# VH-VL binders against q0atu2: the designs that were tried, part 164

Target 1, 119 residues: q0atu2
Amino acid sequence: MLDKKARIRTSREYRNVFEKGKRLSGRFLIIYYVENALDNNRFGFITNKKIGMAVIRNRIKRQLRAIVREYQGQVKNKHDIVLVARAGIGKSSFEGMEKDYIAIMKKAGLFARNANKID

## First folded at step 8 (VH-VL)

Design tc29 (framework fv_dusigitumab)
Fold by OpenDDE, second read of step 9:
Parts: sequence; structure tokens; C-alpha cells
Structure tc29 (fold): chain C 119 residues (1-119), chain A 121 residues (1-121), chain B 111 residues (1-111)
Amino acid sequence: as target 1 above (119 residues)
Amino acid sequence: QVQLVQSGAEVKKPGASVKVSCKASGYTFTGYDINWVRQATGQGLEWMGWMNPYSGYTGYAQKFQGRVTMTRNTSISTAYMELSSLRSEDTAVYYCARDYSFYETSYFDYWGQGTTVTVSS
Amino acid sequence: QSVLTQPPSVSAAPGQKVTISCSGSSSNIGDNYVSWYQQLPGTAPKLLIYDNDKRPSGIPDRFSGSKSGTSATLGITGLQTGDEADYYCGTWDSSLSAEYVFGGGTKLTVL
């Protein structure tokens, strides 16, 4: 699991990212990202009922958190990043989600130049 | 006021390349993707791809993969779309459009005036 | 040939109501918000509706949008001569590597 300090937790924090951040769309994900005043990155996750039942939404959240955790050490520091799961993600494989995450994060330029496992 | 101003009309021979520019103003250029859409005479809209002005990364429609290059110059808030190996079927009006979204949405809220590209022998 | 299907044309007299349909699939309209664009003759497209049913500033309330399942609909009431234009639906398609897709366009003629 992500450390508590690595998570966006409050509505105010989410609103800040949505209002002031940049956005990019991928196949299964939309990300919003903005620089923060911290030394670490924070991640947020949004899954709505369009994805499916609560059990599905919770599964998707767990999978996305696993993906983010896997690559968090390769993401540029000082960013708040919110992942919004698109409705189609419920029909995707874990590998598909991972691939989309990598693609969208590259699109955003959020990976370090010498990052591994993203090429 | 958000504005996208495109370069002027182009006339090209088959096999040549064309590079269309799109100058943005009225907003933070690096904050929004730029999309390119073309429209052949009497035909519908066709999406070509996106470019992120901040990172420079791109995503192209499969149809144009290997033939289109989207770039930007952030110092002058200008996006570029270059299409190579031109053929007659590439004759169209080419538009740049700003991408905007909320949550799960993404739509093109501002458009350039269009650039006519004519490919003829 | 377009991923999204629209009727080629619709027509009505001034003051009447018209609807324009947009049919897609689960990977596009089913999973994503739909936008509508108006293109007056000889001009660039303009955003008319976003997020299925929301109007940008400056768009009168006689324009409306809706979505159900894998289909979207644009409604225009109180039709005016100035509404004569081409209308396009658009959305993202997850099955096409997150490509944006348009409908074929609908020509609206005001009789």
C-alpha cells in the first residue's frame, strides 16, 4: 500500500488538483497533476459508479494503487496526481491498466528520464 | 480571451511535406493538449492526434502513424503539425483545437480558424 | 465509415424542434462523455454541447443534449435559420488506443 503521506485524502486537496492541475486522457485513465510544495508525491484515485458495482470499483482502486506503488519511485517528485478511472477500465486487464498508466504518465512527462520498466 | 490562430493556406505537390502552425494565446499554453483535426472538402471531421505542449509527447491516430509529426515551441506558444508523403487525399482543411476536460470528460472547446492544404500535381 | 453514426441530414421549418442522433458502442459513447460541435458553412467547428448535456457559455438553452446507453441525441427547439449548419458528435474510444472519434456529421436544413 501507499504510505499515508503519499495519498491525497481530503476533498480540498482533490479540488486543488482538479482546479489548478493539468489533465491528460488515456485509454482507461485520466490524470490530473499539479506541483505541490512537498518533497514527496501524493496520489489520489477516483472511481465512480460508471465503472460498475462497488466490488468492481474497489477492485479497480486496489489495482491502480498497486500500479502506482510499483512505479512511484520513478515519478518526478513534488507532484499531486489524481487518477480518474474511466468507465471502460472495468473491462480491462491489470496489464492493460498498467500499460495505460505508463503511457499517460509518459504523456504527462512525469517519469524521471532514467526511469526503469517504463520503456 | 482564448485564441488559436493558424498559418495560411498551403499548396503542395504529391510526395512533399506540409507544416501547419497554431499559435495559442489567452491561456497557459503548456496546460492543455492540442489536437489536430482535418476535414476534406464536403466530408466530415477526422481526428489526427494530440500533442502535450508541456512534455512534447504525442499520440497519433493509427491512420497517420509514421506520417504525421506534432511538435511545439513553448517560447512562442505555438503548436505544429507536419504531414509528410502528401497525397491528393490529404487535401483538406486542417484545424488545431484545445483539449479541455473535467473529471472523466475531454472535449475541444476552442478551435483554430483552419488551414487549407491542397495537394495537386 | 465513421465510428459514430449520424443521420446524413435533417430538416424542419423555423420554430420547430429537431433531433439528431449519434449511435456508437460501449467502448466510445457507452464509456465516455459525448460532445457536440456546430459547424456553420465556411467556418471552423464550435463546441455546442459537452459532457452529454452541458452548454458552454453563450449557447442558448434551446440546444440540449442527452445520452442513453451507447447513443446520444442533440435537440434543437425553436429552430432558427441561423441554425442551418453541420453538426458532429464526438467522444473518445478506448478500443482505438484512446483515439477521438467523430460522427459522420448531420446537415441541418431550415426550410
Scores: ipSAE 0.018, ipTM 0.676, lowest interface PAE 7.7, mean pLDDT 90
Fold by ESMFold2-Fast, scan of step 8:
Structure tc29 (fold): chain C 119 residues (1-119), chain A 121 residues (1-121), chain B 111 residues (1-111)
Amino acid sequence: as target 1 above (119 residues)
Amino acid sequence: QVQLVQSGAEVKKPGASVKVSCKASGYTFTGYDINWVRQATGQGLEWMGWMNPYSGYTGYAQKFQGRVTMTRNTSISTAYMELSSLRSEDTAVYYCARDYSFYETSYFDYWGQGTTVTVSS
Amino acid sequence: QSVLTQPPSVSAAPGQKVTISCSGSSSNIGDNYVSWYQQLPGTAPKLLIYDNDKRPSGIPDRFSGSKSGTSATLGITGLQTGDEADYYCGTWDSSLSAEYVFGGGTKLTVL
């Protein structure tokens, strides 16, 4: 799980990211992101009712948190980033979601190229 | 300027199929899901399903499962909705609409002009 | 039968105020945010309210929304003849395999 300090927790903070942030879409994910005035990154996770039943939405949310945790050290500092699951994500594999996350973060300029390869 | 432009009116016999198109412009087509909604004459709006143009994945309302197919052609930014085994009750205006996510929901921020489909003998 | 319940019609004079209710259940309105759509005669629906109470750019503040429990309300003040339209509430429903559901629609007549 991510530390509490690294989580977006309030509805006001979520709405701020949606209103002021940039939007970038991937195959299974949309991110909304904005620079913050803190010393760290904060992440939010949204799996709205469109995704499916609660069991599916909860599984997707857990898997996205695991992916973000794995790559958190490679994310450009001082950003609030909200991950929104797209329609059809429940039909994707874990690896498919992971690859989509990496691709989106690189395209947004928030992520190092070759992030999962240590030389 | 975001636009969704739909194909023209269709007249079909019972038992036929109809395929309605929805051409998107003014935004990145693969970046937003597309929904289909119909409206019979003098009746309310009825949701039919969603299609993710990036992945090609779809989800259909239970009522239309087995009769509806939603597809897209990304090279021409066009979404399609095909309804088979047409009945008189399928006479309606069919709309495509763009899905926009905000906080914990999504809604339809831009709509096509509608395509009238008439099913008659 | 629509999943969300709206009155079939409402009417008032120019300059007056009306409210349109939208009643659902815990699996739809109680569990998600509500949007409202305006459909002028002979036209496609147009987004009027999202996230319960937010207005898209270009929608005047005469239009407002609210939600309490399993019900949502659309308010229109300073009624104008151009407001004559059908109004639909809509939200996602979690009781099935996730479907978007609309209210039955309310025809607003400006007398």
Scores: ipSAE 0.798, ipTM 0.912, lowest interface PAE 0.9, mean pLDDT 91

Design tc3 (framework fv_dusigitumab)
Fold by OpenDDE, second read of step 9:
Structure tc3 (fold): chain C 119 residues (1-119), chain A 121 residues (1-121), chain B 111 residues (1-111)
Amino acid sequence: as target 1 above (119 residues)
Amino acid sequence: QVQLVQSGAEVKKPGASVKVSCKASGYTFEGYDINWVRQATGQGLEWMGWMNPYSGYTGYAQKFQGRVTMTRNTSISTAYMELSSLRSEDTAVYYCARDYSYYETSYFDYWGQGTTVTVSS
Amino acid sequence: QSVLTQPPSVSAAPGQKVTISCSGSSSNIGDNYVSWYQQLPGTAPKLLIYDNDKRPSGIPDRFSGSKSGTSATLGITGLQTGDEADYYCGTWDSSLSAEYVFGGGTKLTVL
């Protein structure tokens, strides 16, 4: 599970990312990202009804948190990053989700250059 | 004023490669993806791929995977698209386009003037 | 052949209204914002509509966009001779590894 300090938790924090951040679209994910004034990264997760039933949405969130946790140490510092699940993610495998996350984060230039798990 | 200025027309033989340039100005080059779109004579628009000038990473259409290479030189705010193993079917006008990605938006708001590439034996 | 389907051509007299449809699927139009591009003869495409129904600066309010389900529509009122052009819808498609897809294009003729 992600550390409490590594999570976006308030509506205000989410709004800030959406209003001031950049947006990139992947196959299964959209990410919004903006620099923060902290020493750590924070992650947020959004799943809506387009994903499916609540049980599916909860599964997706769990999977996305696992992915983010796995690569957390390779992400550039001082960023707030919100992951928005796209409608098609419900039909995706975990590996597919992971690949999409890596691809979109690379596109955004959010991985450290010395990262070794993303190649 | 945002501008994308592309290199001049190219004439190539089948099997050769072509490299088209797209020089950006009027905005922060690293801040926006560059997309490439082509259009054969009398045909519709065909998306080829994207390149992020900051990271240098790319995403190509499956159709062009292994044959297209998109790069950039940030010092001169220039994007490049190289297409190899040219065929007659590659004869088209090639466009670079800036991708505006903010909030829920993702669209091509500025386009280059186009580069005509002719492939003939 | 195009992922998004447009009528190949539409025509109307000056001053009239025309609509151009764009049909897709849940993975593209259903899940993403639609943009429209105008291409005058011999020129590069120009952004006409973004985010389904928004106009960039400089685009007159004669042009409108809408989206419902897996379909989008471009509307042009007060048709002018200068509107004669090709029009393309476009959006991202998640089923194609987030590829951008265009409609086949619609040729608008002003009679």
Scores: ipSAE 0.019, ipTM 0.680, lowest interface PAE 6.3, mean pLDDT 90
Fold by ESMFold2-Fast, scan of step 8:
Structure tc3 (fold): chain C 119 residues (1-119), chain A 121 residues (1-121), chain B 111 residues (1-111)
Amino acid sequence: as target 1 above (119 residues)
Amino acid sequence: QVQLVQSGAEVKKPGASVKVSCKASGYTFEGYDINWVRQATGQGLEWMGWMNPYSGYTGYAQKFQGRVTMTRNTSISTAYMELSSLRSEDTAVYYCARDYSYYETSYFDYWGQGTTVTVSS
Amino acid sequence: QSVLTQPPSVSAAPGQKVTISCSGSSSNIGDNYVSWYQQLPGTAPKLLIYDNDKRPSGIPDRFSGSKSGTSATLGITGLQTGDEADYYCGTWDSSLSAEYVFGGGTKLTVL
């Protein structure tokens, strides 16, 4: 699970990322991202009702949080990042979502290119 | 300047199939889902399904499951909706629409001009 | 099966105010944001309201939306003849195979 300090919590913070951030779409994910004034990254997760019933949306949220946590040390510091699940994500495997996450983070320039180690 | 431009009117006989196209311009085609909606003469809007242009994954309304296929060709930024086993009740204007999704919301912000499909003998 | 309920027609004189209701259930309006679409005769629908109460750029403030429980309302003030159109509410229905659902449409006549 992600530490509480690494999570976007309030509707105001979500709105800030959507309004001021950049948007990049992957296969199963859309990310909105903006630099923050903190010393750490924060993540938000959105699975809207077009994806399906709560049981599917909750599974996807859990899997996305696990993916983000695993690659946390690779992410360039001082960003607020919101992941929005796209139509069809429920048909993807865990590995498919993981690969899409890595691809979109690289495209966004959010993976640390000069990092010697991943935490 | 976002535009969705649809193919021209079609006249089909019962039992045939029809394939309507929707060409997108002015935005990154793979970045937004496409929905298809139809409207019979003098009737309301009826949702048919969505298609994700990056993955190719689809979701269809139960009413059309087994008769509809939604695809795309990313090299020409074009979405397609094919409806088979046509009946006179399928006579309608068919629309494509771009899906804007964020947070708890998803809405159709841009629509194609519509394609009239007439099914008659 | 999850059709939203709208009155089939509404009418008023120029300069007056009208409201158009849209009634659903907990699995659609109760659980999701509502959009409204305007369809002028012979044209494609146009997004009029999104996220229950927000207007796209270019939509006059005479148009407003609201949502309470499982119902949504479109308000139009200062009616003009150019407002004659069909109005549709729309939202997602929560199900294993989620579907977008529209209201039956309301024909607005300005006399």
Scores: ipSAE 0.636, ipTM 0.885, lowest interface PAE 1.5, mean pLDDT 90

Design tc30 (framework fv_dusigitumab)
Fold by ESMFold2-Fast, scan of step 8:
Structure tc30 (fold): chain C 119 residues (1-119), chain A 121 residues (1-121), chain B 111 residues (1-111)
Amino acid sequence: as target 1 above (119 residues)
Amino acid sequence: QVQLVQSGAEVKKPGASVKVSCKASGYTFTGYDINWVRQATGQGLEWMGWMNPYSGYTGYAQKFQGRVTMTRNTSISTAYMELSSLRSEDTAVYYCARDYSWYETSYFDYWGQGTTVTVSS
Amino acid sequence: QSVLTQPPSVSAAPGQKVTISCSGSSSNIGDNYVSWYQQLPGTAPKLLIYDNDKRPSGIPDRFSGSKSGTSATLGITGLQTGDEADYYCGTWDSSLSAEYVFGGGTKLTVL
């Protein structure tokens, strides 16, 4: 589970990232990202109704949180990042989602040499 | 400028297949999912399915499962929708539309001009 | 026929106000955000409203949307002859599998 302060939780905070952030697409994920005024990174997760039923959407969210948690130390500090699941993500493997996450974060320039660690 | 340009009108015999194309320009083709929607003469809009042009994965409306196939060619930024075993009730205008996912919503922000498919004896 | 129910037609005079209803169920409108699409005669549909009540760039504020429970409403004020069109509501449905569903459409005539 990600630390509470590393999670985007309110609709206002989510909409701020969508409104002000940059968009970059991957195979199964889209990210919206923006620098924040905090001393840490925050992550949000969106699985809208087109992904499937609640059980599928909940599984995807759990897997994405696990992936983000594993790689949080490699992410450039002071960013709000929202992961949006794309159509078809429910048909991908865990490894496929992980690979896509790494690729899109590298492409966005969000993986830093000097990683910050969040508990 | 975002554009989706579809192939021209088709006339088919019952039992044939039709393949409609949708060429995207003005944006990164693989970055947005594509949906297909049809409209029979004087009738409403009917959703057929979605295709993710990056992954190639698809999802189809139950009504069209087994008859529809959605594909793409990323080198020419073109999506395809093929409908087989055509019947007279498949006579319709077929649209491709770009899916925009924003927050907890997903909607169709740009549409192709439509392709008229007529199924006649 | 359609999963979402709209009146088949509505009419009003120029300058008047009109509302178009869209009724669904808990698995679609009750659990999701609604979009509205305008289809002028002989043309492809165009996005008019998204996220229940938001307008894309270029859509005048005469157009508004709202949602309450399992129903959504499109409002048009200051009606113009150029507003003559078919209007469709749309949303995702989660009953068995995720499918996008449209209303049956409402033909707006400006008399």
Scores: ipSAE 0.781, ipTM 0.903, lowest interface PAE 1.0, mean pLDDT 90
Fold by OpenDDE, second read of step 9:
Formats: sequence, C-alpha cells, structure tokens
Structure tc30 (fold): chain C 119 residues (1-119), chain A 121 residues (1-121), chain B 111 residues (1-111)
Amino acid sequence: as target 1 above (119 residues)
Amino acid sequence: QVQLVQSGAEVKKPGASVKVSCKASGYTFTGYDINWVRQATGQGLEWMGWMNPYSGYTGYAQKFQGRVTMTRNTSISTAYMELSSLRSEDTAVYYCARDYSWYETSYFDYWGQGTTVTVSS
Amino acid sequence: QSVLTQPPSVSAAPGQKVTISCSGSSSNIGDNYVSWYQQLPGTAPKLLIYDNDKRPSGIPDRFSGSKSGTSATLGITGLQTGDEADYYCGTWDSSLSAEYVFGGGTKLTVL
C-alpha cells in the first residue's frame, strides 16, 4: 500500500494537477504530472464508470497502486502524478497495465535514467 | 492560432533517407505529442508513431520500427520525422498532427499541410 | 487491410442524409473514443468529430457521431456539395501496444 504521504487526497490537489500539469496518453492510462514543492512524489488515481462496475473499478485502483508502489523509487522526485484509467483497462491483465505504466512514464520522462527494471 | 507547417516536397532514390520537418506555433510546443501519419496516393491514412517534444521519447508503429526516427528541436518548436531505407511503397504524403489528450480523450486536432515524398529510381 | 472497416463509398443528393459506418473490435472502438476526420480533395485531414459524438468549434451540427459496442457511425444531414470528401474514423488500439488505427476511408459523393 502506498504511504499516506505519497497520495493525492483532496479535490484541490487533483485540480492543481489537472490545471497546471502536463498530460500524456498511454494504452490504458493517461497521466497528468506537475512538479510539487515537496520532497516526495504523490500519486492520484481516477477510475470512472466507463471502466465497469464498482468492484472492477476498485480492483483496477488496487492494481494501479501496486504498480505505482513497485516503481515509485525510480520516479523523479518532487512530482504530483495522477493516473487516469482508460475504459479498456478493465479488460487488461496486470502485466499489461504494468507495461503501459512503464511506457507512459518513460514517455513523460519521469523515470530516472539509471533506473533499473525499466527497460 | 495553432499551426503546423511542414517542409517542402522531397524526391529520393530507393535506399536513401528522408527527413521531414514540422514547425509548430500558436501553442506550447512541449505540451502536446506530435504524431506522424502518411497517405499513399489514392490510399488511406496510416499512423506511423508519436513523439513527445518535452522528453523526446517516441512510440513507433510496429511496421516502421527500426526504420523511422522521430526527433525535435524545442528551441525552434520543430518536430522531425526521418524515414530510412526508402522504398517505392514509401511514396506518400506525410503529415504531422498534434495530439490532444485530456482525461480519457486523445485525438489529432491540428494537422500540418503535408509533405509529398516521392521514391523513384 | 485497415484495422477499422468503412464502406469504400457512399453517395446521396444534396439535402439528403448519409451515414458512414466504422466497424472495429473490443481492443479499439470498444475500449477507446472514436474520432472522425474529413479530408477534402487535395487537402490535409481535418478533425470532424471527437470523443464519439463531440464537434469541434466550427463544425456544424449537421455532422454527428455515435458509438455502440465495437462500431461507430458518422451522420451527415442536409448534405451539401462541399461535403464531398473522404472520411476516416480513427481510434487507439490497445491489443498489443498503443497504436493509432484508421479506417480505410469512405468517399462521399454528392450527386
């Protein structure tokens, strides 16, 4: 589970990322990211009804949190990052989501260049 | 006003390389992906890949993997698409297009005027 | 050959209504928003419809889009001679990698 300090929690925080951040689309995810004034990264997760039933949405969030946790040590510091799940993610495997996350984070240039387990 | 202006027509021999430019204006260049799409004469649109101007990272269609290189010069808000080992079937009009992404959406909202590339012996 | 399937051509008289279908699969149209592009003869494509059914500014309301299951439809009412063009549907495909795919295109002829 992600540390409390590593989570975007408030509507205001989400709005800030959406309004001031950059955005990139992946296969199953869209990420919004902006620099923060903290010493740590914060992650937010958005799943809407297009993903499927609540049980599915909750599963997706759980899986995305696991993925983010796995790679959080390799992400450039001082960023707020919101992951928006696309409709097709509900049909994706965990490995598929993981690959997409890695791909889109690379696309955004958010991984450290010397990060392992990325390539 | 958002504009994408591409370089002029090219004539190449088989086996050569071509590099097409796409100069963006009217918006923050590094804020949007640039996609490249080509269209052979009398044929449909074919997606080639994307390039993120901020990071420089790319994603290419499998068909063009190893043969296409997409780059950018942020100082002049210009994207480039280089296609190597040219073949006659590469004869087409090549377009750059801006990718708009917001929430779940992603579509090409602005297009360059196109660059004709002719490959002939 | 195109991942998305469109009729090669459609035709109608001015003032009439035409529809252009776009058939795909769960990994593309089923999972992703569909866009439509209009390409007038000798010009670059232009965004006509995005997010299945939304019109960019400047696009008249006689153009409409819809999506159901793995298929999308473009509707044009009050057909005008200036509508004669090629129309392409497009969307992202998530089957293997994030690749954008187009339909084969539909040539609309105004009789």
Scores: ipSAE 0.015, ipTM 0.677, lowest interface PAE 7.7, mean pLDDT 89

Design tc31 (framework fv_dusigitumab)
Fold by OpenDDE, second read of step 9:
Structure tc31 (fold): chain C 119 residues (1-119), chain A 121 residues (1-121), chain B 111 residues (1-111)
Amino acid sequence: as target 1 above (119 residues)
Amino acid sequence: QVQLVQSGAEVKKPGASVKVSCKASGYTFTGYDINWVRQATGQGLEWMGWMNPYSGYTGYAQKFQGRVTMTRNTSISTAYMELSSLRSEDTAVYYCARDYSHYETSYFDYWGQGTTVTVSS
Amino acid sequence: QSVLTQPPSVSAAPGQKVTISCSGSSSNIGDNYVSWYQQLPGTAPKLLIYDNDKRPSGIPDRFSGSKSGTSATLGITGLQTGDEADYYCGTWDSSLSAEYVFGGGTKLTVL
């Protein structure tokens, strides 16, 4: 589980990211990201109805949190990032999901230059 | 046959709360999310939120966040939508709708008959 | 006003064909399945089309749906007087905290 301070928690925070941030779509994920004025990154997760029942959504959300946590230290500082699960993610393996996350984050240029666990 | 039967019409004063019920039958209640949608007179449909009867998890529209509470009683297959701090603009017909959500699909396949809520001084 | 844009009204004579458009964006129609709902006067909405182009049981093949890009279209052929109703498109929108969004609705009048 992500640290509380590393999570986007309020509707206002989410809206800020959606309204002011940039949007990039991957195969299984859409990310919205914007710079923040904090000393840490914050992550939000949205698993909408399209990916299935609540049980499935919760599973996907847990998986996404695990992925984000794994690579958290390699993400550029001072960003709010919202991950939105897309259709088909429920059919994806964890590895596939991870690859998509890495790909989209690279495309967004959100990984630090000194990141060494990204391939 | 799947049926959603809602509670009767409500008349409330501004500032009050209203709690509408939606009793489900003809299917496994805990297997499908319940959505709530309202419609002001002569206006369009407005989505309010969803509730999963199994877990009790909810997702609310931002517009109603902090003012709406969706719950359920699984023993009687009934979903509830409570809206607080009522104002005149909350006057509308409120619908519950079953959400068919499996894998990549999601749509509201069955609807309640609607509950008229009138907010007036 | 509504996230999804529909024409406020359409009309045609019995037997004719009508189309109702539903315009959205990448975060809603672009990424998600579209459903259509029919609402007869004084009644609750009824599912008409789901998953862009599929008909529930009991819905005649006069009703059709399609989706392209960020727009969806409902088609009604062989228009009947009983088709006079309000029609709403709907889908999920990821940019609004994964909210479900409806079109503004289209009033279909059978002349």
Scores: ipSAE 0.017, ipTM 0.663, lowest interface PAE 6.9, mean pLDDT 90
Fold by ESMFold2-Fast, scan of step 8:
Structure tc31 (fold): chain C 119 residues (1-119), chain A 121 residues (1-121), chain B 111 residues (1-111)
Amino acid sequence: as target 1 above (119 residues)
Amino acid sequence: QVQLVQSGAEVKKPGASVKVSCKASGYTFTGYDINWVRQATGQGLEWMGWMNPYSGYTGYAQKFQGRVTMTRNTSISTAYMELSSLRSEDTAVYYCARDYSHYETSYFDYWGQGTTVTVSS
Amino acid sequence: QSVLTQPPSVSAAPGQKVTISCSGSSSNIGDNYVSWYQQLPGTAPKLLIYDNDKRPSGIPDRFSGSKSGTSATLGITGLQTGDEADYYCGTWDSSLSAEYVFGGGTKLTVL
């Protein structure tokens, strides 16, 4: 699980990211991201009701947190990043969501180095 | 700047199919889901389904399941909605609309001008 | 039948205030954010309010929204003849499978 320090928790903080941040879309995920003044990254997770029933939304949210936690060390410092699930994410595999996350974070320039490369 | 431009009016016989197009411009087409909404003459808005132009995945309203197919061609930034087995009750204006996800919800921030489909014998 | 209930019509004089209600259930308005769409005669709908009470850029502050429990309300102050339109509330219904649902629409007449 992500530590409290690494989570966006208040509506005000979410709104700040949406209002001031950049938007980038993947196949199953949209990210909104903005630099913060905290020296650490914070992540937010939104599974809108368009995704489906609570059981599906809760599963997707847990899987996204696990993915973010796994790749946390590769994310450039000082960012607030909100992940918003897109329509169809419930039909994706865990691996599909993971690959989409890596692709969008790299495209956004938010990965310090390629998560899939071994040198 | 953001525009959704739909194909022209169609007149169909009962039992036929109609395919409506929606060409997007002014934004990254694959970045936003597309919804289809119809409005029968003198009636309210009725949601038909969503299509994710990046993945190609779709979700249809239960009422239209089995009769509707939503697709896209990303090379020309165009979404399609095909409705088969037409009945006179399918006479309506059909709209495409862009889905914008924001905070705790999503909503339709830009709409096409509509395509009138008339089903008559 | 529409899933969300709106009055079929409302009317008031120029400069006055109107409110348009939208009633739903726990699976839609109760746990979801509501949007409002304005449809001028002969045109496509236009987004008027999102996230219960937020206005897109270009929408005047005469338009406001609110939500309480399973109901939402659109308020219009300083009515102008150009406000004559059909108004629709809309939200996602998260029951068996998510579907977007609209209210039946309210025709606003500025007398």
Scores: ipSAE 0.704, ipTM 0.886, lowest interface PAE 1.3, mean pLDDT 90

